# VHH binders against WD repeat-containing protein 38 (WDR38): the designs that were tried, part 20

Target 1, 314 residues: WD repeat-containing protein 38 (WDR38), of Homo sapiens (Human) (q5jtn6)
Amino acid sequence: MNSGVPATLAVRRVKFFGQHGGEVNSSAFSPDGQMLLTGSEDGCVYGWETRSGQLLWRLGGHTGPVKFCRFSPDGHLFASASCDCTVRLWDVARAKCLRVLKGHQRSVETVSFSPDSRQLASGGWDKRVMLWDVQSGQMLRLLVGHRDSIQSSDFSPTVNCLATGSWDSTVHIWDLRMVTPAVSHQALEGHSANISCLCYSASGLLASGSWDKTIHIWKPTTSSLLIQLKGHVTWVKSIAFSPDELWLASAGYSRMVKVWDCNTGKCLETLKGVLDVAHTCAFTPDGKILVSGAADQTRRQISRTSKSPRDPQT
Key: E = the ipSAE of ESMFold2; O = the ipSAE of OpenDDE; V2 = 0.75 times the mean of E and O plus 0.25 times the DockQ between their complexes.

## First folded at step 8 (VHH; framework vhh_brivekimig_d4)

Design p2 (from v1 with D99E; at its last look DockQ between E and O 0.01; V2 from the best seeds 0.00; counts 0 for: pae O 12.1 > 2, placed apart)
Fold by OpenDDE, look of step 8:
Parts: sequence; structure tokens; C-alpha cells
Structure p2 (fold): chain B 314 residues (1-314), chain A 121 residues (1-121)
Amino acid sequence: as target 1 above (314 residues)
Amino acid sequence: EVQLVESGGGVVQPGGSLRLSCAASGFTFDDYAMSWVRQAPGKGPEWVSSISGSGGSTLYADSVKGRFTISRDNSKNTLYLQMNSLRPEDTALYYCAKETYSRYGPEFDYSSQGTLVTVSS
């Protein structure tokens, strides 16, 4: 009965990233954690060196606020979604726009890359999910089924499925092995409010966070709710699985980051940080937790909180 | 080479039932969605139904909804179409099709033979 000593979340480092011309709507870490992306109301995407806090580049092009941004899994590309109804695909190394993906009729709120970085999914206020070919920029599929805005998306590890979360309080799992018409494989119901975030684990579990202040962990293959995580006092904004899938990190509007035991559903630790809103939670390959968000609504600053896993040997 | 072989067609009375089968070979069956398409005499091809690779998602044309059921057995590389409450209008050559996607859009790989379904009194 290894009394898993609650890993004391210690804030090791806080970095401030400031220079945005508007509020930051989204942040994303590169796969290796070395770079941070931020999307801003000013219509620009910013690239930062995570460690030093140095601004690497500011990229314009969008004609509306950037709502969401993500790196490709291979780290060579990133995508941005905007209120201008477009998705832009960017080269990381060149800091250049490669493609402008047009098709959405309203604000695009989420983008996600397939594990192989060959496909991109986007969703937004038009209640549509679009699947794109990354290389050609062509729309591959139009996925219809949600009754409200799509706010989150993630590909399954096997690339066969796409999960989308919506303000209709449902998660849809799309079987991408069907060419036309793409039909939602299943709708996961259980949340009582808007779904704001979702993520797959490496093994194929799915977690969703909601404005109902809860996190659900699902087994999509059986359409089963495995566990409900309760404890947040405000909306859940971001979630991430640890690489070993033993832990889930979550953050919301309560200046709190929570770490959960995925098996028991127990909150292992609550970190009260300086962040008012956490835009992104992520685990590094070595199991560290990275959190980016706004520290002060008034200062439009992004803070980074990192926690290193306690070396069991000490 | 992709091979699709349909079977199960025949003559039935209105209100009758048939079950069509399609044996698939030459590709990883469960990786692909499958479809049934039919062609009536003097008419163009009509999409009937589709099923995802896993079998978890199914789609039907309005004309057959509630009467036809598409299914698959991935362990047998076989696609099925259960047709109930058949109508004369269902008379057609039925084809099994592999759904594929190319850079140009969705494509269907059809069987060359099909199976004939005749609904007559």
C-alpha cells in the first residue's frame, strides 16, 4: 500500500511574458517545452523562449483576435485560430505563415493536430468541425453534429478518432475512418455546462473539463465515464494527462492548479498560484507540470509555473 | 488488390427481407469505412448506407432509414446489409464499396459485380 506521499506541488519558477498588444487568449508549449506560443486579442501570435522569457517573434496576419494556438506534435509547425474565421498554419523555424485555411463561417475557437502532424482539426462558433490536410491546406472533412460552439478538440493517439468538446455540454467522438458523411461515433454526455477543454491520454483515455467545475475521465471505446473529478471552485479551463497517465493536471479561473490521481479520482495536490487564469496545463516528458496563464487581468501578463516531480530517491 | 464480392441478392415479395453480404480482401478491412450503393435500372447510382471502420457509426439514406441495417464483422472481413420491409423501389443492383480518401476528396472503390435484388409481387 505505497502511501503515495502527496507530491507537494512547489512553484519553482515564475516567468513573465509581456509585450502583447491585447489580452492573451491562448497559450501552448512546444512538445519539448522550450518554446511558448501565445495568441492575443491584438491578432498576433507570439513565440517565446520558455526558459529565458525572450520574445522570439511576433507574427501578424490575422484580422481578428487569435483565440487558440497549438504546436504540431513534431514541433515543426503551429496553428492559430482566429475570430476572423480562419486558421493559419505556421512554420516554427521560419516564423512564416504557410497556409491560410478558409472555410469556417464564424470564429474559430480551437485547433488540434493529429499525432502524425499530417492533419489539423478546427472548430468554432459555426458548430462545425473541419479536418484539414496540413501539407496541402485542403479541407478534408466537414464534421457536423454539435448543437453549440466547439471549444476544444484533440485527436486520439491512433489518429482514428477525433474528440470535440462543445458548449452543448457534450463530447463527440468522430470516427475518422469514415469518409463521408463523417458521423459522430458517439456523444459523451454527463457534463451539465459548457465543455471548455479536453485531452487524450497516451493510452486513449479522454478527459474533459467543464464550466460545471468538474472533470470527467472517459473511456471512449466503451462510451463509459470512468471517474468524475470534483474539487474545483470555478470553471475548468485546461487539463492534461501525465505521460504515465497516473496523474491529471487541471487549472481554472480560481488561481488553482490541481493534480489528480486518475485511478482514485482523489485530488493529490492543490497549488495556489499567481495565475488568475490558466490557459494551458502540460506535462513535460520527464513529468514536470507547466502552466501558463494570466496573472493579473489588468496586466495582461503570462506566468509560468513549473513543478518538478519529487525524485522518489530522495 | 482490393477485392469485394457481394452475395445474398434474390427475388423477394414486397414486405420481405434479404441479407446481403460482402466479402472483402486485399486491404486492412477495419481501417476503412464501407458503403452500400445501389443502381436501379435506368437510374444512376444511389448511396444506401455507410459504416465506419470500427462499426460504431452508421449512416443511411432517407429512403432506407428504419428498414435497412448496415453492419460488419471485422473478424471475418465481411460487410452486411439487412434489408427489411422491402419495396419494389428497392429493386436494384447492390454494390459494396470501400470508402477511401485521397487528396482530391472522398473516393469509392466499388465491386465490379454487385448482387441483384428484385422486389416483385
Scores: ipSAE 0.000, ipTM 0.275, lowest interface PAE 12.1, mean pLDDT 86
Fold by ESMFold2, look of step 8:
Structure p2 (fold): chain B 314 residues (1-314), chain A 121 residues (1-121)
Amino acid sequence: as target 1 above (314 residues)
Amino acid sequence: EVQLVESGGGVVQPGGSLRLSCAASGFTFDDYAMSWVRQAPGKGPEWVSSISGSGGSTLYADSVKGRFTISRDNSKNTLYLQMNSLRPEDTALYYCAKETYSRYGPEFDYSSQGTLVTVSS
């Protein structure tokens, strides 16, 4: 009935004006919200100015589709994951590739930075999670345990742990505090489909979004499910905690974005975008919601039914 | 260019079985999840089933769960749908789709002809 959303919270729509040479698979906002990064089927990563939608650069290098992209928390770097089995690290300011991380044997589907921006985690269809040193580009650890593709990941902001989500419908929590080559993990079971997105809260709670149309909020230290968020009519694509941990924003595989009360599990607001799929939602430090979506920009084939293109937003 | 060609449809009596195939080309098949979508006469598209790129994880619409089985042969770049215990409401054009971004419902891309399944009384 009542929205508990803070007065400073606002839903932001982000659209970009350029044309990609293929479908957009992933997007990410810079930490300050001023830049949008998109990864495309054409093997390029694109940078856009958020307010104007002006294309800042188009970066090639990947020899296959870009499946995922993320900024480092400090905003100086971004990473891209590709079907070419590599992760690339890029300098944001100079728009240049700094390193190519090779080691995966199949498509890389997720990448995430540690909170200090010094480590990078990657995962994909080879069922392996790899940790990398950002400065040297060297692989630090290989984590094995998932039974199908790694589709999502996030680092804990409070303890040296990594969460990974998979097509095997589980979330694994990897305790990176151990110094030995073996890394302990616990499986969080409860979802019945692909774990498409993961997000830690500032206090270390974990949200997982799934193709089972639900979002679970966990306490990873006890491996316990705290609450389920139900109400999406399609699969969940992206989630984000508010900075104060009172709210969670989620985007489905549709135009719908929902805002939830994390304590009660009640959906407080449902917002409809004009895009086909929202790739990401995020909170700024002051509590505003940013949302980015995608549309297929490739030439339409005969007999194709309509797909909503990305529209500019001013 | 991405091409998906469905086959294996036909006319069956209620309770019968059919096996649909989808031949894929123009992309790295193993790196994508695949889905089946159907459109009944006079209705919009309805998602039926999806399978992970490795084939190890599957999911189904409630209306077909327990009766349909999705599978893939990555060596042949082919997606399958085994349909058992068919009912008249399963009558539809069946399409396969690359990737699992939601394209079903009003925004489904009908770029292929699909394969027709008719379940007659």
Scores: ipSAE 0.244, ipTM 0.638, lowest interface PAE 4.9, mean pLDDT 79
ESMFold2 (binder alone), look of step 8: mean pLDDT 80; pTM 0.795

Design p3 (from v1 with Y101W; at its last look DockQ between E and O 0.01; V2 from the best seeds 0.00; counts 0 for: pae O 11.8 > 2, placed apart)
Fold by OpenDDE, look of step 8:
Parts: sequence; structure tokens; C-alpha cells
Structure p3 (fold): chain B 314 residues (1-314), chain A 121 residues (1-121)
Amino acid sequence: as target 1 above (314 residues)
Amino acid sequence: EVQLVESGGGVVQPGGSLRLSCAASGFTFDDYAMSWVRQAPGKGPEWVSSISGSGGSTLYADSVKGRFTISRDNSKNTLYLQMNSLRPEDTALYYCAKDTWSRYGPEFDYSSQGTLVTVSS
């Protein structure tokens, strides 16, 4: 029973990224944590070196605010979603737009890559989820079922399923092996407010965060709620599983980052005062927690918070 | 080879009605869900409606709900879209679409031609 003393979450480094022409709506770390993407109201996507804080590139093209951005799992691509109703696919190395995905009728609010980086899912205010082929840019499927805006999406580790979170307070699990009309294979109900974020664990557990200030961990295969995490005082904005699935990190509008025990539901640690709004939480492969967001609503700056490694040597 | 041929488009006054048809060939029609998609000039494609292979389930975009009815006759390999209470904003090329299977999973296959619906006073 290794009573492993919950590693004290300590702010190791804070970096400021402040060259945006507008408010930052989204941020995303590369799989290796070396790069940071930011999407801005100015219609641009920014690439940053995470360690140095150096701006690598500013990419225009969207004709409206960028609402969401994500790297592909292989790190070669990233996608941006915009109020201009489009998703853009970008080459990371070349800093070039590869594809403009057109099909949404309203603002696109979320985008996610399949684990194999071959498919892309998008969702937004049109209450539609679109599945895209990354290589061709063609729409593969249209998924309809949500009753409100889709704000989050993530593929299952096996690529067979897609989860979407909506302002209708539900999570839909889509079996992508089924023929359209893809009725959500199952709807996960339990939240009492807008779902803002969701993520799969490596083993296939699903976590969702909500404006109801709670996080739910689900077992999608049985449509079961496993545990409810309570403790946030404001809306949950971002969540991430640790690689070993023992921990879940969450952040929101409360200037708090929380680390949870996934098995017991206990909050292991709370970091306060770092960010007003966390756009994204992520774990590095070595188990570090990265958080990016706005430190001051008045400041168009993104700050990075990292968890001190358990091992003082790394 | 999968073939989808749309027909029934035309010019109608606001409040009018049209019935679109899509003749399907080259696949087992009743095994696949079918959809209508439309594209207005200068706009991106818009999903309109879908129907299951058996015809037992139908879905509609909010913009057409209550006005449009999707149906199919599997004995004739034909997909239909009854459009009532047409509005100027319904003006578009209407395409029939089919689910397809690839080695990577299901795909959505669109017709290449479409049928033009114009709603004007």
C-alpha cells in the first residue's frame, strides 16, 4: 500500500506568451510538450516553443476568431476551428495550411484527431459532428444527435468510438463502425450544466468536465458513471488523464488546478492562483502536468504551469 | 460503381412544394442510410436530412424540420425528399448521399451532379 505522498503540485515555471492581437480562446500542447499552440480572436493560430517562450510562427487564414486548436497525436499536424465555420489543417513543420474543411454552418468549437491521426472530428454550434479524412480533407460522416452546441470531442484509444460533449449537458458516444445515420450509440447523462471538456484515458475511460463544477469519470462500455469529482468552485474548463490513469488533472475558471485520484475520487492536490482560465491541461509522457491559460482576463497572456516531477532528478 | 442521380428540382414560388428523387444503383440500397445535402451559391454544403436503410429512422436539420420529409422506396432503389413550404433560403443544389464502406470504415459518398431548387417570387 505505497502511501505515495501525493506529490506536491508546485509551480515550477511560468512562461508568458503575449504577442496575440486578440484574446486567446484555446491552447494546446504538442504530444511531447515542446510546442504550444494558441488560437486567438484575431483569427490567427500561433506556434510557440514551450520552454523558451519564443514565437515560432503566426498563421493567418481564418476569417473569424479561432475557437479551438489541437495537435495531431503524431505531432505532424494541427487543426484549428473557427467562427468562420471552417476547420483548417496545418503542417507543423512547414507552418502551412494543408486543407480547409468546409461543411459546418455555424461556428466550429472543437476539433480532435483520431489516435492514428488519420481522422479528424469537429463540432460546433450547428449541433453537428463531422468526421473528416485528414489526408483528403473529405467529410466521412455526419453525426447528429446533440440538442445544443458541441464543445468538446475526443476519440477513443481504439479509434472505434468518438465522444462528444455538449451544452445539452450530455456526452454522446458514437460508434464509428455503424452506418449512418449515426445515432449516438449511447448518451451519458448526469451533468446538470454545459459540458466544456472531455478526454479519454488510455484504457478507454472517459472523463467529462462541466459548468456544474464537477468532473465525471465514465466507463463508456457499460454507460456507467464510475465516480464524480467534486471540489471545483467554478466551471471546469479542461481535464486530462495521466498516462497511468491514476491521476486526473483539472483546471477551470477558479484559478485552481486540481489533481485527483481516479480510483478514490479524492482531490490529492490543489494549486491556486496561477491561472484565471485554463485552456488546456496535459500530462507529459514522463508524468508532468502542463497547464496553459490566461493569468489575467485583462492580460492577453498565456501562462504555463508545470508540476514538479516526483523525482527531484528529472 | 455507385451511382446516384437526382431529379425533381425546379423553380417554385415561396410556399410552394417540390419532390426530389434520387435513383441509386451499384449497391444494395436497403443496406445503407441515405441523406440529402444541399449547397447554396456561395455557401458551404448543408446537411438536410437522413434516413436509415429500412426507412424506420429519419433525421432533419432544424432549418427544414416540419417542412421536409425524407423517404425511400427500397423496391425501386429510390430516395425522396418532399419539400413543402419552401422558402427563398432553400434555394440550393440538392445532392443525394450514401454511406460507403472502405477499408478504413464508413464514408459518406455524395452525388456529383445534384438537382437545382430555386425558390423565388
Scores: ipSAE 0.000, ipTM 0.243, lowest interface PAE 11.8, mean pLDDT 85
Fold by ESMFold2, look of step 8:
Structure p3 (fold): chain B 314 residues (1-314), chain A 121 residues (1-121)
Amino acid sequence: as target 1 above (314 residues)
Amino acid sequence: EVQLVESGGGVVQPGGSLRLSCAASGFTFDDYAMSWVRQAPGKGPEWVSSISGSGGSTLYADSVKGRFTISRDNSKNTLYLQMNSLRPEDTALYYCAKDTWSRYGPEFDYSSQGTLVTVSS
């Protein structure tokens, strides 16, 4: 019963990306896995073709370090968040800045897109969550309630709700279905440190990763903790659900990426490799795991592709 | 250019107290979490404590919890570590670090000289 799955995961492809003009703070894979974004201390966002390692563009505009970047779910846009207190929206195909979103009073640390790619959430050191209309660039709502910096966010794919994670060790679930000027929230408590990453599954489960070295899987509709994933020896940096919701991938502040069974909470595999620090992990639609992070001996980004524990087509 | 300068180290008796300072320049101090990392003679680097950019949230290694207090003064771009009830095992070279611990873990990138703390009878 357990003999097949852990043995099927292996590293297949490794690509090394070139030098950046400063330290890389964030990376993100496109939804199809064909492109990698990197956000740098030099204030630029770099676009790379994942298979070849070819630099597609270097985009300036931010007047401070880029702290976070994320593709829209439809793959046509990406957003960057910066210490310059702005979020920028970019057209992927044209490699051009479409909007500069101003409103935050301190560094912006997270951005996320709604599932239809029409709204954007941002948060940062000013303890404020802002919702933006992607098409017009106008701020739609201001959400206040966290007691410290907003470090992570994600939209629910099934209901009009937003999750935000904070240095205050809580996850807030904001119900956006309310029409009133005030938006109420539920607080999910249980972590003992910064909530560094959040990810909704396709069915609406929520995973939260923390500097307390644990991952919690929640059912947001009942505000209940379903399972804790323990085993990371470092802080958690990035998490992703598989498309079929059977697996969770997680990257720590180390060279290790773990794959978990979402129902039992057992760690099925640990990927080790040439990466010094993994920044992000993602599942492709066909179930491959993509990992990006800094490489040994140089400050380069690496993209790795691994076989899924459940045997996706390759 | 980013600069971090540690100070306040010295020799103290077991049970004594010491306050370390880290002067920061070349970046917007408030926008970054800050950490203390120490390296004892013959040992690898060990994370000690971290503080959020606002100073409102703090984290401590189990070995120092209850004895050490991290703080920051964002108006002076200065990070502090108050060390009480010092033990001989706290003897180490102490560094401050910008950002998260992840980029300065077991293979810590020494960007400064640190400040030496020696606890001896």
Scores: ipSAE 0.242, ipTM 0.639, lowest interface PAE 4.9, mean pLDDT 80
ESMFold2 (binder alone), look of step 8: mean pLDDT 79; pTM 0.799

Design p4 (from v1 with S102T; at its last look DockQ between E and O 0.01; V2 from the best seeds 0.00; counts 0 for: pae O 9.8 > 2, placed apart)
Fold by OpenDDE, look of step 8:
Structure p4 (fold): chain B 314 residues (1-314), chain A 121 residues (1-121)
Amino acid sequence: as target 1 above (314 residues)
Amino acid sequence: EVQLVESGGGVVQPGGSLRLSCAASGFTFDDYAMSWVRQAPGKGPEWVSSISGSGGSTLYADSVKGRFTISRDNSKNTLYLQMNSLRPEDTALYYCAKDTYTRYGPEFDYSSQGTLVTVSS
């Protein structure tokens, strides 16, 4: 019964990124963690070198606030969603807009790439989820079923399903193998407030965070709630699975980042940081936790927490 | 080559029930949504119902909602349509269709044969 000493997570580095012309609404790390994207109220997307904190580029084009941004899994592209009702697809290397995806009738609040980076999903205030072909920029599918704004989305690891979280407090799982009409495979009910974030694990588990201050871990294949994580004192804003799926990191509208045991539901660690709001939590491939957010209305901080490698030498 | 073979059609009285089957071959069955389409005499094809690859999602035309149930057994590569409370208006040739998604939009790959359902007193 190896009483695995909860790996003490320590905050190693805090970096400030402060060149935005407006409030930052979203942040996203590249798959390798080397780049940071930030979307701002000023209508621009910013690219940063994570390590140095250097601004790489500022990209305009949106005519409204950028609400959400994400890298493609292959790291070659990123997408931004805006209040201007559009999604823009960008080349990372060239820092150029490749496509403007038009179709939404209201603010787009979330975007996600398929695991193979070939498809893009978007959702927003029009209560619609749109599936896009990344290469052509064409809309592939319109997914209707939510009763309120879509705020989060993520593809399953197998690309067969898309999960969306909504302010209707439900998660919908869309079977993408169905051509028309696209029907929600199942609605996961259990949250009592707005769903703000969701993410798949590598094995296909789904976690959702909510304004009800809880995190739910689901097994979508059985439409079952596996575990409820309770402990946040504020709204959950971001969540991420560790690569080994043993841990879940969560952050909210608090100065707290929590690390959870996915099997037991126990909070393993609570990190008190300098961030008022965490926009994004992510794990690096080596198991480090990256958190980006806002410390105050003017300053965004990236906090890196690393799991101290068990020194094999003892 | 995609092959779809429908069965289970016949003559029934109003209010009766039938169960249609479609045997599928030539493709990975569970990777594709499947649909039933029907064509009544003198009318164009009408979409009846669809089911996702996993079977978790089902859709129905308003005309059959509450009366028909689409299902599938992926282990048998078979699509089903349980039809209850049949009406004369349900009289048609019923086709099984593979839902295909192309770059140009959704397409249905229909069987060439179909199975005839006749609802008459």
Scores: ipSAE 0.007, ipTM 0.355, lowest interface PAE 9.8, mean pLDDT 86
Fold by ESMFold2, look of step 8:
Structure p4 (fold): chain B 314 residues (1-314), chain A 121 residues (1-121)
Amino acid sequence: as target 1 above (314 residues)
Amino acid sequence: EVQLVESGGGVVQPGGSLRLSCAASGFTFDDYAMSWVRQAPGKGPEWVSSISGSGGSTLYADSVKGRFTISRDNSKNTLYLQMNSLRPEDTALYYCAKDTYTRYGPEFDYSSQGTLVTVSS
């Protein structure tokens, strides 16, 4: 008898975070899930304790809207990208700006850390991807090839490669193992719209989310498309693989978060809740789903926790 | 402090053309993608078209592809929608949106009045 139907998800907790001075553009959970970052149109990055909703800090410095924020994998740093054409690196524990990374000529729209937290990639409207040394703040490489704005990025956890997604509807895979000034890349084509989010799985598979309302799962080593996930009625905003790679969570530009079976491509669950717009979704190492987004069309940010679709008993 | 002002709507017969404009202020216009969204009477918001900040990439809903053209003039902070071969189904209030987080569906922010396009004979 077939018993592949996962258990239903349950919403465990909803926490509300105070009002920001402007619309929230991006949010990110710390690796341990205990902190939430929010980046706002008011040019500030806010840090929150996830369980209590307590504001830990409100950090200014950007002279334009914050478009994106992300923790380093080791949890000691975070980065913010802004319309002011800079990336800022911040010390989490001290709540202080360590570096201002200047080099982009237009809005910076994405930032990502290497798995060892030693490098940072950034991209934006100038069509350029820049790699930075986190310790020194110096630019290591300039990667050129996209025909329009860079909107998403992620480092491979298994090989020294970077994926970037763009308004040009392509994903580029940059092989950083090469020493030459020019870095070879391959284009993954198939989407028909902006590549708004990217996520590597632990084994090195790549998911791409798009404004064409689909998610593609790729094997980057062979440049092959493994499966398409169809069913979102809105543009895709955020995606995350489960640690065992059996599930993928996705958030659209709406109230909905979907959970997918990566083998069959079927949508297993659609979560509706208090969110007006989901900004980010993530899996914890133990398989729980974290979601953060805006509620009631105000500047308020919330987060929620759901059980893993495979292990609903919690 | 973002302000978006739509104009150029009106009444037109089927097969006609209109050009919509959206004047933007309160933000650095060319740092953002822009979108057109419409709402027909009794229906929720429907995404129509988007354009990258540079204007180099455009996207269209299937219902308008080949008939509508989105464009922008970054020197004038103005977004445009050229609407050709209009159909009665295109009757709606049309809104522009600053789009890094442009919502589709019930979460759309109706902070502007929009511009009404009516296609009927």
Scores: ipSAE 0.095, ipTM 0.572, lowest interface PAE 6.1, mean pLDDT 79
ESMFold2 (binder alone), look of step 8: mean pLDDT 79; pTM 0.793

Design p5 (from v1 with T100I; at its last look DockQ between E and O 0.01; V2 from the best seeds 0.00; counts 0 for: pae O 13.6 > 2, placed apart)
Fold by OpenDDE, look of step 8:
Structure p5 (fold): chain B 314 residues (1-314), chain A 121 residues (1-121)
Amino acid sequence: as target 1 above (314 residues)
Amino acid sequence: EVQLVESGGGVVQPGGSLRLSCAASGFTFDDYAMSWVRQAPGKGPEWVSSISGSGGSTLYADSVKGRFTISRDNSKNTLYLQMNSLRPEDTALYYCAKDIYSRYGPEFDYSSQGTLVTVSS
């Protein structure tokens, strides 16, 4: 029974960003963790160098608050979603808008890229999920089934599937067929409140976070709930799997960041006092945890935490 | 069994009009949003328009906005697409699609054979 010493997390670095013209609604790290995106109520998306905290660019264009932003997996593009009912695609290197994706009838609340960066999914208050071709900007599919706002989405790494989380407390899994209008759909039920975030693991597990203060880890292929993580005292806002899928990091509308054992469901560590609201959690390839969010209404923070190397499992 | 049967396609001159119909059966029609999708030769499928179950909400691709009108008659289980001011680039096979909802497992959207619209001088 190798009592795996709970990996001790330590806050390594905290950076503050304060150049936004409005409240920050979303943040996202680049795949390599070197850049940070922030979307603001001022209608702008900001690019930051993660290490130095330097502002790289401020990009306008949206005519409403930016609600969500994400990098493409290849790091060449990013997307922003806005209350102006549009999604914008941007070139990272040029800091230029490439496409304006129109089709949503209400605020767009989430965007995600396919693993190959060729497709984009968006969802929002119109209860619609839209699939887009990144290159052409054309809408490929309209996915309907949720009964409330879509707040989160992520593509499966191994299968051409899309997961969406909604305020209807359900996760939907969409089997995407690009060549045909036909699509398969599964609903994962178990949460008792709004789903706010979800993410796939590298192997295809799915985690969802909810206002019910729990995190569920699912096996989408069997529509099975594998484990429920309990311990948050407030709403879960963000979650991320570690690269090795052994850990899950979560943060919420609290000053707490939690690290969980994915197999046992045990909370391994709780970090307090870092952020009031976490916009995003991410793992770096080397296993570090990055968290960005707001400490208060006026301060934006990025926190880097490191875990002690697990003693090699003999 | 879900069935969708498109009709109304044909050959028209630029600037002309067509009205497509889709007869739906095998499900509670008004419980589902419906969509039109088209596929031009050599191109991938393109979303055209959607309408809510009640018909109270409609969506259009930018390429057809202002020219096409989606509607439905729930009493007849029929979906419509009025196409005005047709252009050569509107030439495509048009498909009727049912939006999908599943609570307990995977459900599939059923594709039909489509109806061909050709816009040529």
Scores: ipSAE 0.000, ipTM 0.241, lowest interface PAE 13.6, mean pLDDT 85
Fold by ESMFold2, look of step 8:
Structure p5 (fold): chain B 314 residues (1-314), chain A 121 residues (1-121)
Amino acid sequence: as target 1 above (314 residues)
Amino acid sequence: EVQLVESGGGVVQPGGSLRLSCAASGFTFDDYAMSWVRQAPGKGPEWVSSISGSGGSTLYADSVKGRFTISRDNSKNTLYLQMNSLRPEDTALYYCAKDIYSRYGPEFDYSSQGTLVTVSS
C-alpha cells in the first residue's frame, strides 16, 4: 500500500570512464554503487571508482571478448563471462583471479550470484545453464530446457530458485530446492523476442526486459503476469527495482531511461539527452539511480547520477 | 580476422523483391546473433533485423515487418535477407553486423562494405 509523490529525475553528475582497448560489451555497478565494472572486447575487465572516475585496475586473463560481468551481492567478488567459454571469479580487494570455471562449449553470455554469494549461475550459446560452487569452483548442476541461447539470469532473494531468459523468448524458473538429479522448471511465455535482462524484487517479483520493447512484471510463484510496461521505442537492455519496490528503472538501446510505477504500470519519468546509449541502470540502497552508457564522442562509458523518483529528505 | 561480405543488391521497381547475402568468416558464426543495418542517402544507420545464433528467433524493425525475412545457414556461415514488396523508402546501403552488443554506439563491430539496394521506376 505504499504511496508517495515521485520526484522528478535530474542529471547531477556525469563522468567519463576511458582507456579501454576495445568496445565495452557490459557494465555493472557494485551493490553500494561505489564501483563500476566494464567488460571489453579486448578480453579485459576494468574496475572504476564511480565518484572520481579513477581506474582502479585492468584485469586480463580471458582469451576472448568479455560478454558480461557482475558483482557478488556481498561486494567481495565479481564474475566475468567470455567468448572463450569460461567464467572467471575475481577477488575485488586484491584484483586477482581466484577461479576459472570451465564447462561451457560456446560463448558464455550471462552470470549471476545467489543472494548468499555461495553459488554462481552461467549460461550462453550452448543453451545450457550451469550452477557452480563459488568456494570450490565445482559445477553443482546442469540445467537444460531452453531452445536457444541463455542471455539473462537472476536468483530469487526469497526462494531457492533461478530465473533464466533466452533468445527463445521465454523465461524459465528453475526450482533449486529439489535434491534429485532432475530439476523442474516453469516457463513464462508472453514476450515475442530475446529476454535481455531479468531482475527480482526484494519480495520475489520478477521483471523481464526484452527486445520486443516491453517489460513484464511477473509473480513467479503463481506464474502470473501482473503488469506489462510499454513505452520504450528501442530494445530493453537493463532493468532494476527500487529498494522499496515502488519503482522500476529501465534503460534501452537509446538515450532514454524510464521510471515506472510498479503497481499501475504507468511511466512516470523519462531521462533524455546526455548519453547516446544507456546500457545499465541500478538503484543505490538510499534510492538514487545510477546509469552507465556510451557517448558519441569517445565511445567510452559514461556514468550519470540522478535523483531518485522517491524524494529522500537530505 | 573477422570478415563480412554482402551481396545481392541491385535496382528494382517498387513492389519488387531482392535477396541479400552476407558471407562470414574469422569467427564462430553460430555463437553470434547477426543483424542487418541499412543507411539511406544522407541518413544515419538504421537497424533492420536480427536473428539468433541458432536461427530459431528473429526480430524486425516496424518499417519492414511482414515484408522482409532474415535467415541464416550456419553450415555455410551465411546470413540472408529476403526483401519483398520493396518501397522507395527501402533504398539504402545494406550491411550485416556480427554482434548485437557492438551496437553500444552508432557503429557496428567490424565494419563491412555493404550492398546497395535502389528502389525506383
Scores: ipSAE 0.128, ipTM 0.580, lowest interface PAE 6.2, mean pLDDT 79
ESMFold2 (binder alone), look of step 8: mean pLDDT 79; pTM 0.801

